# VHH binders against RCC1 domain-containing protein 1 (RCCD1): the designs that were tried, part 33

Target 1, 376 residues: RCC1 domain-containing protein 1 (RCCD1), of Homo sapiens (Human) (a6ned2)
Amino acid sequence: MAEERPGAWFGFGFCGFGQELGSGRGRQVHSPSPLRAGVDICRVSASWSYTAFVTRGGRLELSGSASGAAGRCKDAWASEGLLAVLRAGPGPEALLQVWAAESALRGEPLWAQNVVPEAEGEDDPAGEAQAGRLPLLPCARAYVSPRAPFYRPLAPELRARQLELGAEHALLLDAAGQVFSWGGGRHGQLGHGTLEAELEPRLLEALQGLVMAEVAAGGWHSVCVSETGDIYIWGWNESGQLALPTRNLAEDGETVAREATELNEDGSQVKRTGGAEDGAPAPFIAVQPFPALLDLPMGSDAVKASCGSRHTAVVTRTGELYTWGWGKYGQLGHEDTTSLDRPRRVEYFVDKQLQVKAVTCGPWNTYVYAVEKGKS
Below, E stands for the ipSAE of ESMFold2; O stands for the ipSAE of ESMFold2 at other seeds; V2 stands for 0.75 times the mean of E and O plus 0.25 times the DockQ between their complexes.

## First folded at step 15 (VHH; framework vhh_7sr4_2)

Design w2 (from t6 with S52T S54G; at its last look DockQ between E and O 0.01; V2 from the best seeds 0.00; counts 0 for: pae O 23.4 > 2, unsure alone 63.8 < 65, placed apart)
Fold by ESMFold2 at other seeds, look of step 15:
Structure w2 (fold): chain B 376 residues (1-376), chain A 124 residues (1-124)
Amino acid sequence: as target 1 above (376 residues)
Amino acid sequence: EVKLVESGGGLVQPGGSLRLSCAASGFTFSDYAMGWYRQTPGKQRDLVADITSGGSTKYGDSVKGRFTISRDNTKNTVYLQMNSLKPEDTAVYYCAADFSDYRLPWTSDEYDYWGQGTQVTVSS
């Protein structure tokens, strides 16, 4: 019989408002740091300036630019302007509260409503754990928006099981594994091949025939993971958040390789390594408006994804964590502030013999749940 | 172990005053909303007064203007000053704590913690 070890949460990236990401000195944490030893945290939701922690016992605690605590909390969702809190009510209904982020948990909420926790698959452990996580309400018939009206109904025909909000767009995963997107599209984040906005949920036709298991929305990019572990990614790539070649990183890589300076037609400097094209710039992708298949190193299968404003994190089936994108606050977890346009494994967890089980990104930081590997 | 211990109850003549205290331990007092409830035999508990962690107060209609709730976060104590007492104020008074500044309609299942109660009797 193998021993089961308790898990822990780890944090890294931006903490300039005093958010807990480990040792709290300075403005950034560049290597994963353990959080709150001995606390049974079941939800972490982070915005730019504060983080909400929810325990299995129903305690909500805020860290960073907002402080405060509350009980009877079933779920919380932090955005840059608003904190949504789902609390146990006096009967079968839950209480949804929306608070201004600056005044969270003090005084009166901006808005509150009793909501019915009726969801399909409530008895199904796999579906039950996913349905009703904010911003998707437990009934799966509505979601909370950071802009009024805060309660947004969903057509019952969508049969939502997961919903994620980016800065200007929404992704919905339905019970059949289909993906819908709507909202702003100016950075290609809707995945329909245009930059047009969509007022209502629109099916991603490029993914038809595939069964998706997970969606994630970043500032201006989108990710989904199939049941077979394939990653599809689209939207804005100025910072490498799609793991596709970027203008800046392609130029930097070429510049370092030969230490010779060449000029392109647009006036940019280009340098080449031994096998690279001489005198020609490497290609790059600024916007990807259709889902693109992304391969992890060694063909690793993905099971979970999370996105910040300009970075992406993925957990593999074997418990590895890969990160890429903008990294100047250390939110990629590589002990540096380097940005990447290629997936890179976070070696801290491998070196500590930890299996990553969950990841959640704030806009400029990353929180990770990991457990010790058991002996076989 | 969380404990709420009421004190200051007793017998008093109509028109008199009492000050109830509730000493709290086992939790971070400044994070909790606190309230006073009362119960007569055979009836549900009625809200008397509550006070948020930030100091905002609310009173039951029958006690407005006569009772005052206050808190001292340095002593982890909530108080109920009861003036102009009437025979209908006779009840067991309970202290309650809730990890929330938002209050739902009263029910004993809404509050995280309750005290043992202290008897207040107003008679001549």
Scores: ipSAE 0.000, ipTM 0.100, lowest interface PAE 23.4, mean pLDDT 80
Fold by ESMFold2, look of step 15:
Structure w2 (fold): chain B 376 residues (1-376), chain A 124 residues (1-124)
Amino acid sequence: as target 1 above (376 residues)
Amino acid sequence: EVKLVESGGGLVQPGGSLRLSCAASGFTFSDYAMGWYRQTPGKQRDLVADITSGGSTKYGDSVKGRFTISRDNTKNTVYLQMNSLKPEDTAVYYCAADFSDYRLPWTSDEYDYWGQGTQVTVSS
């Protein structure tokens, strides 16, 4: 009765190394454009200079500064210096490989290990063979790190179902909907009310009593989405990536007071504070070290989120895409290079009668999966 | 107040060496990428070297193999060791700091903070 609609991937933002973002040419794409890659893409993982695409048929393709391909690929995860690939072998085990990104899958990986996807532990009856995508391993008890040692265990009691790595931190969502963070915290990206680093996963106490369904980690900011569609966001906001008031977003003109920077030749972006008085509205917020509730325009419910280095993207239950933050590479998808400290709907998908189903951000670009809207 | 103070410039013969230092204060030094740029009269600033917060380095083509950038996070200082100096290395050398670990190749907004520069002159 209900018929599936064909879907397509779209890209926008920085592509100065030849990454496939729509046309696959130029330095930047400011409006969503369909990708020329095969239609059966099931995974996109983007770094600054290259993007990895995985198809349902197991093909891995690299686009940009690295340009190579491989077969038998189940999943891939890209960072600027490192490409992790989960490959199927002829036997029952999968092979996790870590490659230098510049190798373009030539020669030998930096590291490799077999991964057993069955029975993720003696104390996890039935186990979930699909408990996580890279960087979270199928066993849900380990993940891939962007630096050696590449295989890092997670305590079994965490029961991880999603893990996202920012530039210097990690966010983990567990089976009960609790969120943990660890790593660097100097911009409040851990969400514990301090700027201190955490060596081990630490529960976000501010979210207790809420059930989270999604997490996303950016360069130095963090997002989670509750089961009811509420957005909680924290960390660095100098570029408006938290959708909180910023000092210097004069280009969008909606929420910016002018500063007398000419009276002080270099005094524009030195304040980065999340003190106790910042719990009340202020002229600007440079750092938000506790989760803050964010309302989308029209009261829309969120279901997916993704973060780049300095921007944020959210998909609503009705298939709309909202973006905000640093936009100077066109990664917000609004046909311009305007940065924003408030969510703005990407009108391209509405105008084309498309429902957005997934978003994944590279550091300076955005990839989106969308399908045709069904009959109303 | 953010301060970047360069030192170590001066006059040197071709083939000689100099070591530039940049002392930083007013920000968490270990979180920032640091760089050295140089400028001759009438030209734009050129990248000499940069070093990310994680220690990865990049060099301009004309200085590769001759110059070495390094940082000491305990002293909040970035260094440029300049060996085998040539007359074309004559310039004002500027220290710069930026939070981003990635270059922003397509904007004019390189690095958040700049020093006042130190003169290097290579002359017979």
Scores: ipSAE 0.005, ipTM 0.299, lowest interface PAE 10.9, mean pLDDT 80
ESMFold2 (binder alone), look of step 15: mean pLDDT 77; pTM 0.765

Design w3 (from t6 with G26E; at its last look DockQ between E and O 0.07; V2 from the best seeds 0.00; counts 0 for: pae O 15.3 > 2, grease 24.3 > 24.2, placed apart)
Fold by ESMFold2, look of step 15:
Structure w3 (fold): chain B 376 residues (1-376), chain A 124 residues (1-124)
Amino acid sequence: as target 1 above (376 residues)
Amino acid sequence: EVKLVESGGGLVQPGGSLRLSCAASEFTFSDYAMGWYRQTPGKQRDLVADISSSGSTKYGDSVKGRFTISRDNTKNTVYLQMNSLKPEDTAVYYCAADFSDYRLPWTSDEYDYWGQGTQVTVSS
């Protein structure tokens, strides 16, 4: 009794600049809320004050502190100070434009350049077709930076398939499933065991032997998901964005049930023990400079991840959404403003019998694509 | 752990000036955006001025052109120079620090770190 089911986008978290975040208007949305119906959105890219929406028909629409529209858009990537747009040109090459965010696509871009499309790269004719989304360029030979110089070359040997930018660092996933990081490291977000910056992409040796399928970069933390559904996470944890014990929650004496080893689970939630029982301080982790394995509750396997400035969201193979970290704008989607240092399922989608397919976080909000589950 | 200590508050006549200081006890002071906020009894805290870790500044509309925020990373100190003071500037002024380079103008009262506040009173 399967049937074709349409999908919808939902939003929650900060919207104090009027960016579209569900049907509600206000400064914050605390529970997932559907976006305006009838729009075939294929890309959402959010900053803290505005969100860029791209439709399959090539329309780009800005909502929030910047309000504008453009056509012939293949892809867009938003940061607070600037917006990158990849547009179809009249010829075979695409046009990469970098706009000041406040321009709302009016006037002239700050910078523009024709770029080689994915199928026509000079160095790719004999290789596998390379795929990616901004900030990674289609040729996988460069990426867009929010700071000049806007065009940043990548060595062809990297064979990049995904690139994500945090506030001060970059993560790159190559065709073989290896992860590289570079940029600022002062919060452990590079994952090399030090707080030193790296000027060039550096392989994460701690992940060797594993094949990663997805990377996500937060403000000052990093996440990757393996082909088998395991989550590795590192960097800054002051707000619980790593799902590791924080100083504040440990000092508050939070107590959780500890699952026994013999409960027939396949490696679920990372368990916490509070110190409130005997008054002793519970352990906490402020910075994790090496990748740490994170288990989701109920042994769920992850397939997608996205990060905001201080929160993390993960989609499971069965279509559940888990969130954790800083939640004071409602960006965790639990109908409250509670911060968490452990994964929690967003019950809205379970209650509505929706299967989550994609998530993308802005710095202080969360956008989710979900479809109705099949009828029984 | 960051501790913030404000100083420089007091009583001043309209049109006068005050300079507020906020000293931070932190090795990584340069990593923080710093700000000044003010609060009148029974009201929410309002943004006065912010300064990023790299020195970029932002001001509340009511104080633009009259107040200047600055920082000295070698002394772990942020300053607020307040000129042409008006009676409506009377409030408790708080220093705040946020590890993120983002300072949200619609923020909650749960910032990373706050000082205890210093009273500024403008009355003749």
Scores: ipSAE 0.000, ipTM 0.268, lowest interface PAE 12.9, mean pLDDT 80
Fold by ESMFold2 at other seeds, look of step 15:
Structure w3 (fold): chain B 376 residues (1-376), chain A 124 residues (1-124)
Amino acid sequence: as target 1 above (376 residues)
Amino acid sequence: EVKLVESGGGLVQPGGSLRLSCAASEFTFSDYAMGWYRQTPGKQRDLVADISSSGSTKYGDSVKGRFTISRDNTKNTVYLQMNSLKPEDTAVYYCAADFSDYRLPWTSDEYDYWGQGTQVTVSS
């Protein structure tokens, strides 16, 4: 018999199109809810209205506004309008398919191309370790875009290891741990200190000297995690997705670090809402155009990050899950619909003696893989 | 379904003022960024002003200091107060709304939804 993991997937947040997110009914799930166990899922990719599940055996299943299934699937990446699927072929090459989301896996794809397979390494245990994931192609010399042209070459000198797409921008992590960004920048999501767009990949100079291990892209914000477990975050903060003070929380009288318009020690700009000297409102940050260091409670080290449209989720080295940002549909997993501008641990997993191993956010929801604690 | 309807345009003399309004039909108006663009015949649309869901504003260089954008989430309405109007401000003014979860990576549009426009004419 093959060895099996005692883990399960959990979901919370928006599910108004019938996306499998938990056992509940209605448009949203406010607390982590187990998905039906017994399916060995190795990839979850969620868009606003549907979710793609890939099993270890190569089965792709869609749930929500799109439905269907296909075999020989190595990877899938969901966007609201398009589904990208990497299929195994009978030979050494893989087949990249791009489908219109509403008719995915039915009829003909919008576009398909054979792609050069990545050379297998001696330490590649499952094909999903460091082989890369969509939208980065296995050759690491191109990525798939949900807009034509669907196949986008990358300069070989970039040596991409990971690539993540936000709503209007891209983040690329190279083999040396450097981060590049490009695309739209109107919310500071590129991290270069301006709101200008960048047509070509541009190195984040503010991160020079640090080695990054992971990147994540949200709607209009960006996150990376260093090899030492530090979180750097930048971009749009209207809903608290950067874990920096927001206008709404500052107006509600919550405690903040400063109450004046000033530059923080990391170069970010702080604004005030106005007010009187005796009862001056607390400062807030709407846009953070440079990477800001974010400390988790108790100094926990981060190892994984994922972003939705306006929320952020982080997994720690010890298996805790922290979420913050927009919570209107329960996507933070705290049994409420409260938005947060500070990291908060999702207590469900602690209470259930579960260790979180992976997180993936859709725009308005969150999927989590967790295992029982004490397994050796 | 998001519908945007502009109003308040018209004829004014140079140095005059107008206030434009844009009414939205979407139930979650408070979650949208809102903006104003303008266009003269044969030219691309120019940014006039935008305002985030939490009230942060940005202005085009040619209108900074003269125009003010504001929003009233209880009325699902965004406003553009236009003071010290010049003949160069003559254009069709468009209201726009942006809800990021609909947008694909690499979209060239800054906003998801646009109104039909309202004419502003500044002349004697």
Scores: ipSAE 0.000, ipTM 0.196, lowest interface PAE 15.3, mean pLDDT 80
ESMFold2 (binder alone), look of step 15: mean pLDDT 79; pTM 0.793

Design w4 (from t6 with S52D; at its last look DockQ between E and O 0.27; V2 from the best seeds 0.00; counts 0 for: pae O 11.5 > 2, unsure alone 64.5 < 65)
Fold by ESMFold2, look of step 15:
Structure w4 (fold): chain B 376 residues (1-376), chain A 124 residues (1-124)
Amino acid sequence: as target 1 above (376 residues)
Amino acid sequence: EVKLVESGGGLVQPGGSLRLSCAASGFTFSDYAMGWYRQTPGKQRDLVADIDSSGSTKYGDSVKGRFTISRDNTKNTVYLQMNSLKPEDTAVYYCAADFSDYRLPWTSDEYDYWGQGTQVTVSS
């Protein structure tokens, strides 16, 4: 019998299609706002125009450009054009449905297939071998894609535990804590030191010897978190989503800046803004094609990560939330629309004495689950 | 420094044609969606045309069939061919660039970069 502290979901960022993201009116919420009080939500999956909420009782509700509700839902995964739903059936198999987002839950799905739940972890008392959520299927031998064919097999040797999809790439965490990537690499999001694409899952050799516990994929960047709480991050940094210096902080005064590209010893591109006469300004990093270690302020340990298209959110072991990257819709939760190229704690939760337990980002928004700190 | 430089605006008679160009620098052009927007005084910016990194296009209802957007990734340039011009097409035309995964043309605040605009005037 498991008992949990009372908690609530909070939202912030873009909501211009009427997505439930708090109590605000208009197109954006700049500060965390509680939502759906008293509802036992176990899954939030957001695209930029709608959000799917799933309760432990199996109720699915949509908010934003898509609306509607359904029962017997085990899991849901939202992309902008498609909603994937995993439904319970009368037998041991579950039904994977793919819906066009604009007509989701009404009429007929675009596609459906029976899938077998992962049964092997059920007998493990530790529960550590349990498969992740969509887009990884319960069998852990396939994942759902936002593009046909919607069912994508995985080699059984991979022993997948978690899988995350960015806009053009995939990250897979295996049972041993190794990370694989594949897909498009034009922004260094694969983490292999090049910008070349990979057709098949490729092991990140730069992380060998480390045991990863979490992966997250953004639009064109990638994050993983080790068992010991270290953050590794790579890919595109135009908006500061890697917490590495951007051109807007590297530019000096009134001098016209010009880019000069340099390569680090790890293959990352280091660029420098240069003026007509003024001395060399500070370096900035547009693309990081190898995993880079990221330290949070005060050396805090990370346990969870989630990425939007151009921002990153991390939960620490002590229940703090840090965000960085593109912030123009308030998706960083700092009561403003400022973009950041360094981690900043979301002070709302500290001020309310809340402990953050989970975060999930849509492309331009952020959803957070937090509980009250215990009495001492 | 990111720079979008429009050219090709001017005065033209009704029924005439005009070709706008936008030269881009300071970012990886092939990764970005490019667009043309127009604005008349006292009104919101209207989508004229968008083209994504793969070459897929979208047009505003009032210009469909008359205007054509295209891009040349080797010259880092996006073009707008405007045919059968009408007085209602008179506006300042802006070039815009945004990363291709967020094609939300209903607000101008979502584009990463904007040019300074070029005036197009259609009158007899």
Scores: ipSAE 0.000, ipTM 0.307, lowest interface PAE 11.5, mean pLDDT 81
Fold by ESMFold2 at other seeds, look of step 15:
Structure w4 (fold): chain B 376 residues (1-376), chain A 124 residues (1-124)
Amino acid sequence: as target 1 above (376 residues)
Amino acid sequence: EVKLVESGGGLVQPGGSLRLSCAASGFTFSDYAMGWYRQTPGKQRDLVADIDSSGSTKYGDSVKGRFTISRDNTKNTVYLQMNSLKPEDTAVYYCAADFSDYRLPWTSDEYDYWGQGTQVTVSS
């Protein structure tokens, strides 16, 4: 029998430019709030100052520092200075447009190009597009960059399935479940054990032999999730975004801290703060340049991840949402502005008997799609 | 290693001028928003001026028309030209940096990096 599972989007965190996060007022929302009741939203892409909403019927709407709407939209991807829009054409080609954010959808785009999907449907008899969403193009042969040149070809042998952009780096998941990274590495976000930048995609050798199903890129950190539900996380941790011990929990009231940069056997940087307890400095991890395995509470398996500038969100196989990292705008969804260096379940969805199905983070906010739980 | 070093502070008479400089290293300077903040003892830091990676500027209400922020991406330096100085401008001036795509223009304490400050004193 056909199932009816009404779903809704929820938002929380920063909204100081008037972004719609349920309430539509104030500068921040600390608890999940329903968005746009009755609207069939299929994509949310958020930047710091504005959010793009795409409906299943092809309507694009902007909220926040940018406003406006357009039709025939297949996908949108928001960065602070630039909005990318994939629009349906009259034929088999789609039109990729790149807009300056301050004048998005008005006048002429900065750049536009017709694109043709190649990977869509060829490997999947059901005709489902499995190449991912922007910034990866449907053909999986290029991606959109927030900096010129906006159209960036990918080597065909990479066989990209998903691509995510952080503030300075890129993560690519290929068809075999291997992960590549490139870009800036100063915070260990590339996962190669060094802090050096990479100009070209480089395979994460530490993950060889594992099959990854999901990648996410944050400001200066990286996450991937294996097909068996294991979370691997690396990069910058000074806000707790890796769920590893951070300065805030390691420090004990002293403004003067002794800090030294050291590397563990796994290549992570270990720092020590001044501490009065136990006669030794309390350890914390500022940078983790190799993938580290992260266990969720209760041993839950992960299926999806998304990252903001300094926070991380993960959806479990049973529909729970966990968040951690910097939380000063309420983007962790725990009804407070507390930062965390450990995963914490967002209780709102459990309390409302909702299953979380998707999460997408803006830099300082979090958007979640959830449905009512089925009754046995 | 990120480092922000302010210079150019000092003693000046009312109506005088000073130019502050902040030399930056340890990050891709052209990708960061840069700002100047000031603080008197026992008070929170107040926004003086901000300039993003595209060169767009913002100023605190008390300094509009008197102060000018600018940046030189070839020297990794941000400047604050302070004209028509008043005794109320006396403070420690701090340079700050945040990644421009994640900049928070109205929260003075949320910048990623801060300098150690330079004293500006406006008195006879």
Scores: ipSAE 0.000, ipTM 0.267, lowest interface PAE 11.5, mean pLDDT 81
ESMFold2 (binder alone), look of step 15: mean pLDDT 78; pTM 0.771

